VH-VL binders against q9lss7. Designs and how they scored, part 48

Target 1, 226 residues: q9lss7
Amino acid sequence: MGNTSDDDKILSYEDVVLRRSDLDILNGPIFLNDRVIEFYLSFLSTVHSSTTISLIPPSIAFWISNCPDTEYLKDFMKPLNLRDKDLLILPVNDNSNVEVAEGGLHWSLLVYYKEANTFVHHDSYMGVNRWSAKQLFKAVSPFVSNGDASYKECTDTPQQKNGYDCGVFLLATARVICEWFSSGGMKNRDELWFANVKETVPDLVNHLREEILALIKKLMSESVSK
Short names: E, the ipSAE of ESMFold2; O, the ipSAE of OpenDDE; V2, 0.75 times the mean of E and O plus 0.25 times the DockQ between their complexes.

## First folded at step 15 (VH-VL; framework fv_gevokizumab)

Design gk4 (at its last look DockQ between E and O 0.90; V2 from the best seeds 0.80)
Fold by ESMFold2, look of step 15:
Structure gk4 (fold): chain C 226 residues (1-226), chain A 118 residues (1-118), chain B 107 residues (1-107)
Amino acid sequence: as target 1 above (226 residues)
Amino acid sequence: QVQLQESGPGLVKPSQTLSLTCSFSGFSLSTSSVGVGWIRQPSGKGLEWLAYIYWDDDKSYNPSLKSRLTISKDTSKNQVSLKITSVTAADTAVYFCARYPASTFDYWGQGTLVTVSS
Amino acid sequence: DIQMTQSTSSLSASVGDRVTITCRASQRITNYLSWYQQKPGKAVKLLIYYASSLQSGVPSRFSGSGSGTDYTLTISSLQQEDFATYFCQQSWSTPYTFGQGTKLEIK
């Protein structure tokens, strides 16, 4: 009798391949991995299919902030066409080991909004990713502005109450900001999406794992009907 | 400047309810996305987390005492209270309140001693 | 429940010494670890969160390190005001739990 492994492919979605073990991550008290995060960011891209929104995969954001050669960075960034984007969603990870592109210890979110010419960092655990977010901001800023973009730490970002939900906070915050933008956005440079994030993210993070799990199961069922 | 201060009865009889109040300044639960937690320390022993309450009224209790604990807040007074029912000598401790931004406690009060004795 | 163990209950040192205090968790807590300082009659003070992040207003002679289950607080050059009891706390999940404490005394 043949055995199936926990690593069996269960879904291909855009450039992301999910495996059975990824479902276990969603159910348990464990960090979300790069695959689940990339999957949900890709899903948000399809729901908010504006050509002016870019949700950057975790591996790409990590590479951008750790690229050792500024000339190579310019060549890498050119095809991304970031100057054409009005909203840019960038995952932040505190993993500094460039030899391992997957995984990290803490997730947070850096967001660029062109109309305000402002990067905003949202960190759900006491700002521990501020340095990593600053590095990513410095790396990206020249490619979205004339080097004059503002950086803001949102110190009133909803905070996690355990060690394993930082990825869930990242995805919840990204979702709320995408919804804010798709509903027209607000042009107050000091208020942006902050009230929406504060009011919505705390409740959303309590059930987002189940929502993502249900979404994956729905997409798997649609794939099987093929 | 963030400051917290505990207020308690000092002495409580066994089987009674212990009521503690944390009064704080330098932050508000109406404008800050933080909470307040309670931690106790029996004489010569380690620290034991009891409960937290967050600005959005999310709350959690140490399972070992959960049936006896009630935490609540009065946002307009900048106060958080903790009640412990059916106290015994094992509840004799110094009780601290502390600001709770996340799963850690960044500012603490000086503590208040509560003795459970006949 | 996650048990936090500080194997050394008391440690003697002199002003100027480099001091290391250790803490072990009963499971991986992946840097969700805080260090606190307690002096008699004083409020407890947060020193370090997320294993190595220094709390605002804490002198740079304090540092934290470690990963997985094993964590360390280091005082690079001990000052008179550093004689206290030091506790670790896991921030991974409720119930939040503390080490038993390490009392740092004057040699």
Scores: ipSAE 0.656, ipTM 0.849, lowest interface PAE 1.7, mean pLDDT 88
Fold by OpenDDE, look of step 15:
Structure gk4 (fold): chain C 226 residues (1-226), chain A 118 residues (1-118), chain B 107 residues (1-107)
Amino acid sequence: as target 1 above (226 residues)
Amino acid sequence: QVQLQESGPGLVKPSQTLSLTCSFSGFSLSTSSVGVGWIRQPSGKGLEWLAYIYWDDDKSYNPSLKSRLTISKDTSKNQVSLKITSVTAADTAVYFCARYPASTFDYWGQGTLVTVSS
Amino acid sequence: DIQMTQSTSSLSASVGDRVTITCRASQRITNYLSWYQQKPGKAVKLLIYYASSLQSGVPSRFSGSGSGTDYTLTISSLQQEDFATYFCQQSWSTPYTFGQGTKLEIK
């Protein structure tokens, strides 16, 4: 538990407050936390400013998946208007304990594409989050469709080479899918974005940490000038 | 069914180059997002990771042996090769190749014994 | 490099026994640990990945647990075919490293 006094706030971006320790995470072989993931998803949301794309924060996705009260969930989901979305990006974490914040150890990505009425799960480590992804799918599905959406595991998802880059793979995959969608979306119902992910994500993950760091530094400099 | 099989010279002289080949079936490095790795085991000792190569030709070597190791693939033949230069008695071991999906080895060959002796 | 240590190099047990094998990493590896079974003249077999995920085709009597630096392989009821050497491997970072192995022998 790092002394809260030494972990300075460095940037406020949308609803995310980044701290100095988050830079350390990005610089090292360290597991990405929910703040860094949320930050970059928020950034992607600004880049892809379509009202039909929704990138769900990790905390929200976790709550949806673990909400114990169905009625409460219904109320909670109303303002999200997920039925009006064409693309949903949902981070998946293997945390099963609602009482423990940031207890998860592995990130993956669940994506809903309305045109195909399909959920696709991308896991960069041998599908270890399949259970968590299915739980999230079950929780979200009634709010995006009439419960008839399909669920698929993408078997050609690029795999991580270490234990600390699962979050990077999540973000890289999300970026590629958002770009795919913004460029016109579905050409083939069976292939969707799978080829793009397979082709682009392996290289993207090699420099994405550096790119995110550069972005944060840029934003920090701009905030000081204001 | 995924299968891997190692082949080697059995005996190599000191200072020579050891060449190993891994032939595999049940998967392809052209279509699968997987790699192949090499692991060795000296007699009575533990396992030592040597190198891996991915479908996209990404390679990694054990730093302790990096200067002596070269890994390559022939996708058309479903083969991965490993070369070890300037071998010594310390390189005597059973050498395994294994499929490498995600920093884990899910299928292994039976191994091939290589003895370095004058 | 991350060092993997199996505290027991050899263990004797009988058929039907509950057996536990431990593995410790020199640093936190965040559940990125695999367990392997090795028998003479046979290919090494993956049993468990990501600390507790059972590899396809592996009997349910095998299970993995642990967190941080400490991990355990458990065989709930030992069978005759389970007498072998077991290795842990960290999949956190390169170079990938293995424990020294635990040989499970017939008592």
Scores: ipSAE 0.877, ipTM 0.934, lowest interface PAE 0.5, mean pLDDT 94
ESMFold2 (binder alone), look of step 15: mean pLDDT 92; pTM 0.935

Design gk5 (at its last look DockQ between E and O 0.72; V2 from the best seeds 0.79)
Fold by OpenDDE, look of step 15:
Structure gk5 (fold): chain C 226 residues (1-226), chain A 118 residues (1-118), chain B 107 residues (1-107)
Amino acid sequence: as target 1 above (226 residues)
Amino acid sequence: QVQLQESGPGLVKPSQTLSLTCSFSGFSLSTSSVGVGWIRQPSGKGLEWLAYIYWDDDKSYNPSLKSRLTISKDTSKNQVSLKITSVTAADTAVYFCARYPASTFDYWGQGTLVTVSS
Amino acid sequence: DIQMTQSTSSLSASVGDRVTITCRASQRITNYLSWYQQKPGKAVKLLIYYASTLQSGVPSRFSGSGSGTDYTLTISSLQQEDFATYFCQQSYSTPYTFGQGTKLEIK
């Protein structure tokens, strides 16, 4: 139970409220939580302000994957208009218990690319989230296509070297894919963004925590000046 | 099939440099997002991680031995080398190389015994 | 450095027995734990990674469980070929560290 007094709100960005403890997470060899991930995904959404790109918050992705009622899910999915999206970024967590908040210990990334009608799963730790990713795929697929979308594991996904950077790999991969898409993407190629991910993500993950911290500090300073 | 094989001198004198080579097949450091690591085991003792090297030449060493360790790769030969300088009797062990996909070692060589003795 | 402790250095069991081997980390390692099997004259074999994921080709009688700092390898029905030394390894951070090993012997 973190002393409420030591976890002050430090920044409100879009729908995300960051706390002081989130800075500690970014500074240390600590697992990224859903707030930090959501924050950066939101940031990427602002950078890549296309109406055809959707970066889904971790909480929403989790709910979609674990929704017990199919009718409820249908209603829930309506406002998301996923059929109109060309690129979906979906964070995957290994938490399978809806009653336990923040119970997951591993993050990975599921991506839908409409042009190829394909879901691609990127897991930085030997595919341990394959089951969770498939569950999310099954839940989302009917709402993005006529149920004929394919599912693939990217076998050339860069692998983490520790037990705390899976979230960093998720965010790095998401960034690279968004950049790839914004640059025009590749039509009708089986390789999609795979080469970009392989080439760029290993270096990006080495400094992404620092970059995110710098971003937060900048945003904090701007909020005080207003 | 993934295979790894260690080779070494068998016997090394104190203060000399120990050179080990890991030859592997079934994967490549040019195309695979994997690394190779070295682990040793003194007789009757546990396993000790020494170093790893990735396809992109990223390296890491056990801090306790960092000053004495040098790891390198020859991608064209499918080989990884480890050098240990200024060896002592404490470096007597079976040395293993293993494929390193993600902070885990999924395939191992059979190991090579190295004895440090005058 | 993270210390890995296997409290039992040696265990005797019979074929058909259910066997449990425990491993404790000095700090939370969030399921980034692997189990290995070592036999004399053979290559070390990865059994389990990420605490409970079975490595391809490993018999289903092997399973892993645990959380936080405490982890367990279970062999549901011990076979003759399972007599070996078992090691845990944390994959949370460098330097990677191993438990001292548990030797499973024939009773």
Scores: ipSAE 0.872, ipTM 0.933, lowest interface PAE 0.5, mean pLDDT 94
Fold by ESMFold2, look of step 15:
Structure gk5 (fold): chain C 226 residues (1-226), chain A 118 residues (1-118), chain B 107 residues (1-107)
Amino acid sequence: as target 1 above (226 residues)
Amino acid sequence: QVQLQESGPGLVKPSQTLSLTCSFSGFSLSTSSVGVGWIRQPSGKGLEWLAYIYWDDDKSYNPSLKSRLTISKDTSKNQVSLKITSVTAADTAVYFCARYPASTFDYWGQGTLVTVSS
Amino acid sequence: DIQMTQSTSSLSASVGDRVTITCRASQRITNYLSWYQQKPGKAVKLLIYYASTLQSGVPSRFSGSGSGTDYTLTISSLQQEDFATYFCQQSYSTPYTFGQGTKLEIK
């Protein structure tokens, strides 16, 4: 009988603890778990160290979508200080629609950009998270705008060809959007980051698992050597 | 609105190359982030996926036919082509092309029968 | 390769019946499963993708369920136009593979 705490801890990064099994997930054709997703979003926060960018952890986004009480939601959202954010990155998950064992959940990305006052949903598998994304949009919108933010499904979002890379597409898309924002952001309201995502994400997805794996190994080495 | 149509030779002799063309309308590989795939069905049997080609030229082949398959696209003509070399009687089937948004096939052509016979 | 098994090759049913068709994968495919309808002389029609997501234009009497390795297509009240062959397809990894088909016949 296995013990869930026996999986070797390999890295503590911000509020995320990675385990040996997370390396196996990255190395294989395996669905990315919450820990890997949260880790890389935290890393992007470090690389794009701006107080106006917020990359929301999966657990926080899930709670926001499923909070039953508007008073509790207000109290929860206040310390997040979302009104001060110019770019908000929110992972979306379809748990509420499907009875699925772990490894079968679908990840997508909801992005708020204040200058355009627009939420954009990027789904790498045929818009399956459309309704979950809309629910998250409705929950978050009052805390970033005066209720007039628009919502857009990006139909040109790069699409996955297998059942295990949705998390990789989420992270690749988030990275490209953060890079777009850090390099000056909006040139054309009708385009935003869409061309950059379409042109860059397909190639990035082919390498991102290896890049994250190498990053984790580098960080492990640095934490031991110091 | 979305339509796909297969065209092929109908009859092919053993050992020759089978060439199929999928002509489509209602979408374009330059304006839509989708692809086209090929599926075949031998008489009285199930469906077998053969290949896809995606808008960004990513492609994949069923390993059961290995290097016998070549898929290509002509985006300006809204066409996708499939070649199958060294055909045998086992390649006799109805051949379908279908739009491939992501790992599934949402619009199919009517199919074209190809018979491999001496 | 992931093998897809539809253990029932033929079902007989009457108009108005509730019908279920099952599909099993040789490994977990975590909802990456599509259902198709095939009628003689007609283009194949996508009914459901991602196990339970109904394709646009498909009647609401069709539904999909299941998880892991075991999936089900349900027709809640069979209509005359529903007599056809139904295939499942795993969309989890290449090569994409199909079940053998289940032919739904008039009884």
Scores: ipSAE 0.767, ipTM 0.887, lowest interface PAE 1.0, mean pLDDT 89
ESMFold2 (binder alone), look of step 15: mean pLDDT 91; pTM 0.923

Design gk6 (at its last look DockQ between E and O 0.91; V2 from the best seeds 0.84)
Fold by ESMFold2, look of step 15:
Structure gk6 (fold): chain C 226 residues (1-226), chain A 118 residues (1-118), chain B 107 residues (1-107)
Amino acid sequence: as target 1 above (226 residues)
Amino acid sequence: QVQLQESGPGLVKPSQTLSLTCSFSGFSLSTSSVGVGWIRQPSGKGLEWLAYIYWDDDKSYNPSLKSRLTISKDTSKNQVSLKITSVTAADTAVYFCARLPASTFDYWGQGTLVTVSS
Amino acid sequence: DIQMTQSTSSLSASVGDRVTITCRASQRITNYLSWYQQKPGKAVKLLIYYASSLQSGVPSRFSGSGSGTDYTLTISSLQQEDFATYFCQQSYSEPYTFGQGTKLEIK
């Protein structure tokens, strides 16, 4: 039979549509694309309370960081109601040009925690996304605080050992932080989730691709999809 | 100031085990989320990565040598060791250790020459 | 294994010259490329990581560029202390592999 499977839709989940090629990305030693990142962030949103946590899709975070018009940015940000969120998960990508069809080359994670009024950047490859993370921080900070939020680089973030797992580190770190928050968190502005990330992410990264694949296959076999 | 120093036997006979030690200061595997790796360079030739070990005991070896290599650490002594079994003349090289924050070697030792000769 | 090729094994140059050293990977390495400087009797020094990121303490006359499979180290105004051998290294996948080196000599 003459059906191609490379780009067929395989799952609709919330606002993301996964395709056959996305499974190939997860199976291989391949850089994760926007769709896989968005899918898993959406999954984490359904597992944890989405009314107090906001996990921002990659395309939205990229647009916020690169919007040239302050009036459009204000109008865009207003309905997101970010000031009412306790935890904000923001994927960071090093692509600064919204007109480019392909995404950037490196993923990292920017996290806002309201109780500490602090943005924390986690970068799994020697801090190379610091500039992109700071641009995103500056764009988002006015909409979650009165411009007085602090910014911190987490210098003890687990580091990748290859050139294709940065997205896996992003998702593992996001998951550990969501779990930390859902278990009550730690009310210490200098410690937050840092020990949990350091202790859990290195092992989690070793099997997260397989976990996400299994999750996608389970959702494909169920009659209920979102 | 980050410093690494290799220590080795200088001369070793074929079929024996080569033992190397990397002693370092200015960082610790108990307080830094980094690794230490080994690289060698035969005379007049390029560099060859051998192995690494990270603070959490994650280890990896160059597949071409994996069956002969063993890397270990002693965090309290700030040391990382490499053993190479069943050495031949092909193992004659300068051996370097280096700190590994990710997959890049940011600080290196000066190297130690090991000659395999009967 | 990813092969790293430095097409030039030796270059001659004078103090003040602009020097360019190239490195080609046998497949895409998506900027996971480092540059090192090696001098006899001294420790190897990291210059550049992630293709273009300058290591702390390295003079700004050093810069890295390139993408995909093709990468370049540039020294904008050569100094006496820059005469050395320069190696590239890919860190995209294990085994980590190095170019054979380019020796920069006094003209």
Scores: ipSAE 0.729, ipTM 0.873, lowest interface PAE 1.1, mean pLDDT 89
Fold by OpenDDE, look of step 15:
Structure gk6 (fold): chain C 226 residues (1-226), chain A 118 residues (1-118), chain B 107 residues (1-107)
Amino acid sequence: as target 1 above (226 residues)
Amino acid sequence: QVQLQESGPGLVKPSQTLSLTCSFSGFSLSTSSVGVGWIRQPSGKGLEWLAYIYWDDDKSYNPSLKSRLTISKDTSKNQVSLKITSVTAADTAVYFCARLPASTFDYWGQGTLVTVSS
Amino acid sequence: DIQMTQSTSSLSASVGDRVTITCRASQRITNYLSWYQQKPGKAVKLLIYYASSLQSGVPSRFSGSGSGTDYTLTISSLQQEDFATYFCQQSYSEPYTFGQGTKLEIK
């Protein structure tokens, strides 16, 4: 039973509440949890404040993928207005148990790009989340297009060299893609952001934990002065 | 088809430098986001990871041998080299090179035996 | 360093048998575990990665399971060509480490 004292609230950012234990996760060789991922995706959403970009929280992505009722899913998806989005960032987790929140052990990234009408899956560990990504694709596709969107595995996705940085790879990849999109994107349907990801993500993952920690500390200091 | 092949001197004297070469085909370190690693196995013993090098020149060494190991790549020749300095009898082993996509070795060479003896 | 332990160094079985090989890590490795097959004079073969993912070209009679620190390789119906040494390897953190191996021999 982790000492209740180690789970103190340290920051509220948008809809995310970070806890002291989340700092420990970022400082150590520890798997990123849903909260940290959600926090940074939320942050990216503020940086790239376009109404046409949607970064979906892990909990929402999981629910979409595992929703047992199609009618319920339809109702749930209505307020998201995904048809009006040009870029969707969807975190993928290998959690197979709908009754257990945060039960997954591997993160990957599913991206929808409307201009190309294609879903692209980025997995930093040999495509182990392919099944989960396809499930999410099947669930989301009817709400972004007329069901005619394509699905692709990015085979040139940078690969992790350990067992704890899959979330970091997810966030790094998401950041690069958002930056690519905000810069005007590319008209070449075959290349999209793949070169950018390959070139930038390997270096970014080496310092992204530190960067996120610094960001949290900054935000904490600003909240106290208010 | 992915293939790897190790080459070495077979016999090395104590205190000398052991040079190994891994030649591979079916993939390239210039186009693929993969690495190549070295693993050794003393007779009758388990496997020991030694080092790896990735396409982007990222390198890592087993801490127990780091001071004696140097790994390098020649992308144009599809080769990875490993040097081990100041060898002793304890370095007698079969040496393997293997492709390393993500901290997992998916294709291996057949290995080359290296004996350290006076 | 993470230590990998295969409790059984050798196992005897017959063709057609169900065989299980176990591997334990000294710490939680969150499914980042691979299984390899080694035969004399042949290249080591990857069988399973990420605890339960079957490598392409590997027969379906091989399967992996487990979580946390404990993992298992299962051969549902042993074939003649399956007599070999099997190793587990953690891919969670460096240095990468292997189990000591389990030799599967004919009964």
Scores: ipSAE 0.914, ipTM 0.951, lowest interface PAE 0.5, mean pLDDT 94
ESMFold2 (binder alone), look of step 15: mean pLDDT 92; pTM 0.941

Design gk7 (at its last look DockQ between E and O 0.70; V2 from the best seeds 0.76)
Fold by ESMFold2, look of step 15:
Structure gk7 (fold): chain C 226 residues (1-226), chain A 118 residues (1-118), chain B 107 residues (1-107)
Amino acid sequence: as target 1 above (226 residues)
Amino acid sequence: QVQLQESGPGLVKPSQTLSLTCSFSGFSLSTSSVGVGWIRQPSGKGLEWLAYIYWDDDKSYNPSLKSRLTISKDTSKNQVSLKITSVTAADTAVYFCARYPASTFDYWGQGTLVTVSS
Amino acid sequence: DIQMTQSTSSLSASVGDRVTITCRASQRITNYLSWYQQKPGKAVKLLIYYASSLQSGVPSRFSGSGSGTDYTLTISSLQQEDFATYFCQQSYHTPYTFGQGTKLEIK
């Protein structure tokens, strides 16, 4: 109560704590931070409540990519139980330092689909995260397969037309893929969710900030009243 | 091999409409999630972005010219067109079309000179 | 509108020189900056996008750096074919805007 509005905690949702400044980020034409990304991925986990889907928090994915010690990585990955997942959603960020407060400059998405034994990278800005995505793929692949998973750049991923909506594209793409999987999915390795993403994401990104804002406000109201 | 080529009238009188066509090969707006944009350059001057049209028909125009610009596509012909109404001498420039994957332009045509003269 | 400034309109250099060309944005553009090369009568060529990503087919002697509002194109060892005009472009939001250009000339 003695804090500024920018510092105020407004919602605890699962393991994510949102602050008032996060509402401002969603309201403006501003780059989405780690907290908003993690919040919505956690929400998608709730909506698509399945033991076979895992949406990895941004900080965890970043740490996995940058862990220098193979033995420490093995111990870290063990409790995640990734080998039992049919769909794995991994946010990718282009920042290689471990300072998670800023979250980096560009978000993209790496997705593993077990039935195709394939990682797919979706980058909404000309593939600029491909190096970071490949590092994450190399780090994660041994823990979901015997290191034999394929890697694919989806070159037909919807593209951003400004410098601040990459996180919105990440979340929209993740949502469409989760919906695709929950509706039965497809076993075609070459098509997967690509048509759904191409068809749906461009319109969804126009409204997703508003949807996330409304969702946060709804959850805030339910938390106070309950 | 990605290639783009501009075509236009060469000479246009003031107050008329300037019509430009970009013909391209090595990609298609039906098979690639990209667009085409238009950029112009007055002689010895800098570049000015005019418009883009994307494969899903999303369009954007430079606000300084927006009331005068119309961009359209014909996907089956691999063509994108730009119209500029009510031209003046200030519209004399080389006009380029370029492939627009995102907010940058990765392949350009060689340009076509348009002169607005009474 | 975001203004892009290349304060140097021309540079003189010799083959083999290391050349830097600078570009400043009127606000932060968070690495959404591209560099282009233009020669008379030829198609404009994309060199660098996202501040430092090298376009396919561009020689490795070209590199981009910078952050925030200040960006640099570097040619590590100038070749005869590199004498041209170089433009920066912000790709952060519409209208996309270009610097005025820097003409690289033979000393």
Scores: ipSAE 0.709, ipTM 0.866, lowest interface PAE 1.3, mean pLDDT 89
Fold by OpenDDE, look of step 15:
Structure gk7 (fold): chain C 226 residues (1-226), chain A 118 residues (1-118), chain B 107 residues (1-107)
Amino acid sequence: as target 1 above (226 residues)
Amino acid sequence: QVQLQESGPGLVKPSQTLSLTCSFSGFSLSTSSVGVGWIRQPSGKGLEWLAYIYWDDDKSYNPSLKSRLTISKDTSKNQVSLKITSVTAADTAVYFCARYPASTFDYWGQGTLVTVSS
Amino acid sequence: DIQMTQSTSSLSASVGDRVTITCRASQRITNYLSWYQQKPGKAVKLLIYYASSLQSGVPSRFSGSGSGTDYTLTISSLQQEDFATYFCQQSYHTPYTFGQGTKLEIK
């Protein structure tokens, strides 16, 4: 981790401040960090500007999952109005230590679809985040329904080919699901977006880092012109 | 049940091409969840990764052998093939094929011994 | 390339013993490490993936731990069928690489 003093801020986008080191992450065989993931989720939120879609930042998802005080969690969850959401995108990290920031090493995606009243977990590495995903599910479920939502692992989730693209798979999957939802979704509880994910995510992950980099550069240029 | 089985010539002469076939059952390469890889082990030595092929025909080779390796698949036959050109005594080894979800080899064949000798 | 080093090539132990095998990577591999068991005449068996995840069907006496560059396979109580060669493998980046193996022998 480069000396914080030399890591220049390069872009402020919504609530995220990207740094030069984040570009290095996107260019290298390095797993995506919280900031990059949060940035792109924020971007997706702007593209899919529906009030019924919520893409939850990694930090918020982590807090929800690890909050030790149920009363505090209730208060914390009130302004999120999750009961009014039709689609929730929740990044999952394997960090279980609240005292250690950014301690996780693997990212996956938990998705709630209200129409089906179902949570679906997408893990690109043999379901290693199953435990973490279930913990998040247990924490969030009471706030999206009357606690009767179902949970399932998507066994046909595309798998990563290396040890550093789990975040990319998360973002790719999130994008595909948001697009699916925005196009009208499906009422079939058994199929949902699974075919779309299976068909499109494997190719999308091959160029998504480059796409994100190009997006950041574009936004940077626009910021300078203002 | 997932099963893999290697087949090869047993004996190959120097400078010739070694052809190996992996036949598998219990899974298909038509799905986006798995690939098949080749690993070899010289006698008394460690394991060396050679190549892999995914369902989408994405391939990768060990850089040290890339110029000599060709991996291919026949999805309809549930087979993966590996060719090694210009073999030498250094290519004498037990050759394994294995299924790998997410770059981890969860099921292996028993291996086939290939000896390169004049 | 990422080099995987098993410092112990051979280890002697008795049935019932607690056994530990170590593996070190030349760079950080962020838990993308697997452990395999090899026996003569049998297919190689996956034991542990992602440093500590137990493969389905593998006895609970096997466990994996570690982080960064250093990883450990532990057999809590060695059984007769556990005498074999054990390999670590990094799945972080191609080319995939294996440790040289640790042969566990009967004392």
Scores: ipSAE 0.859, ipTM 0.924, lowest interface PAE 0.6, mean pLDDT 94
ESMFold2 (binder alone), look of step 15: mean pLDDT 92; pTM 0.933

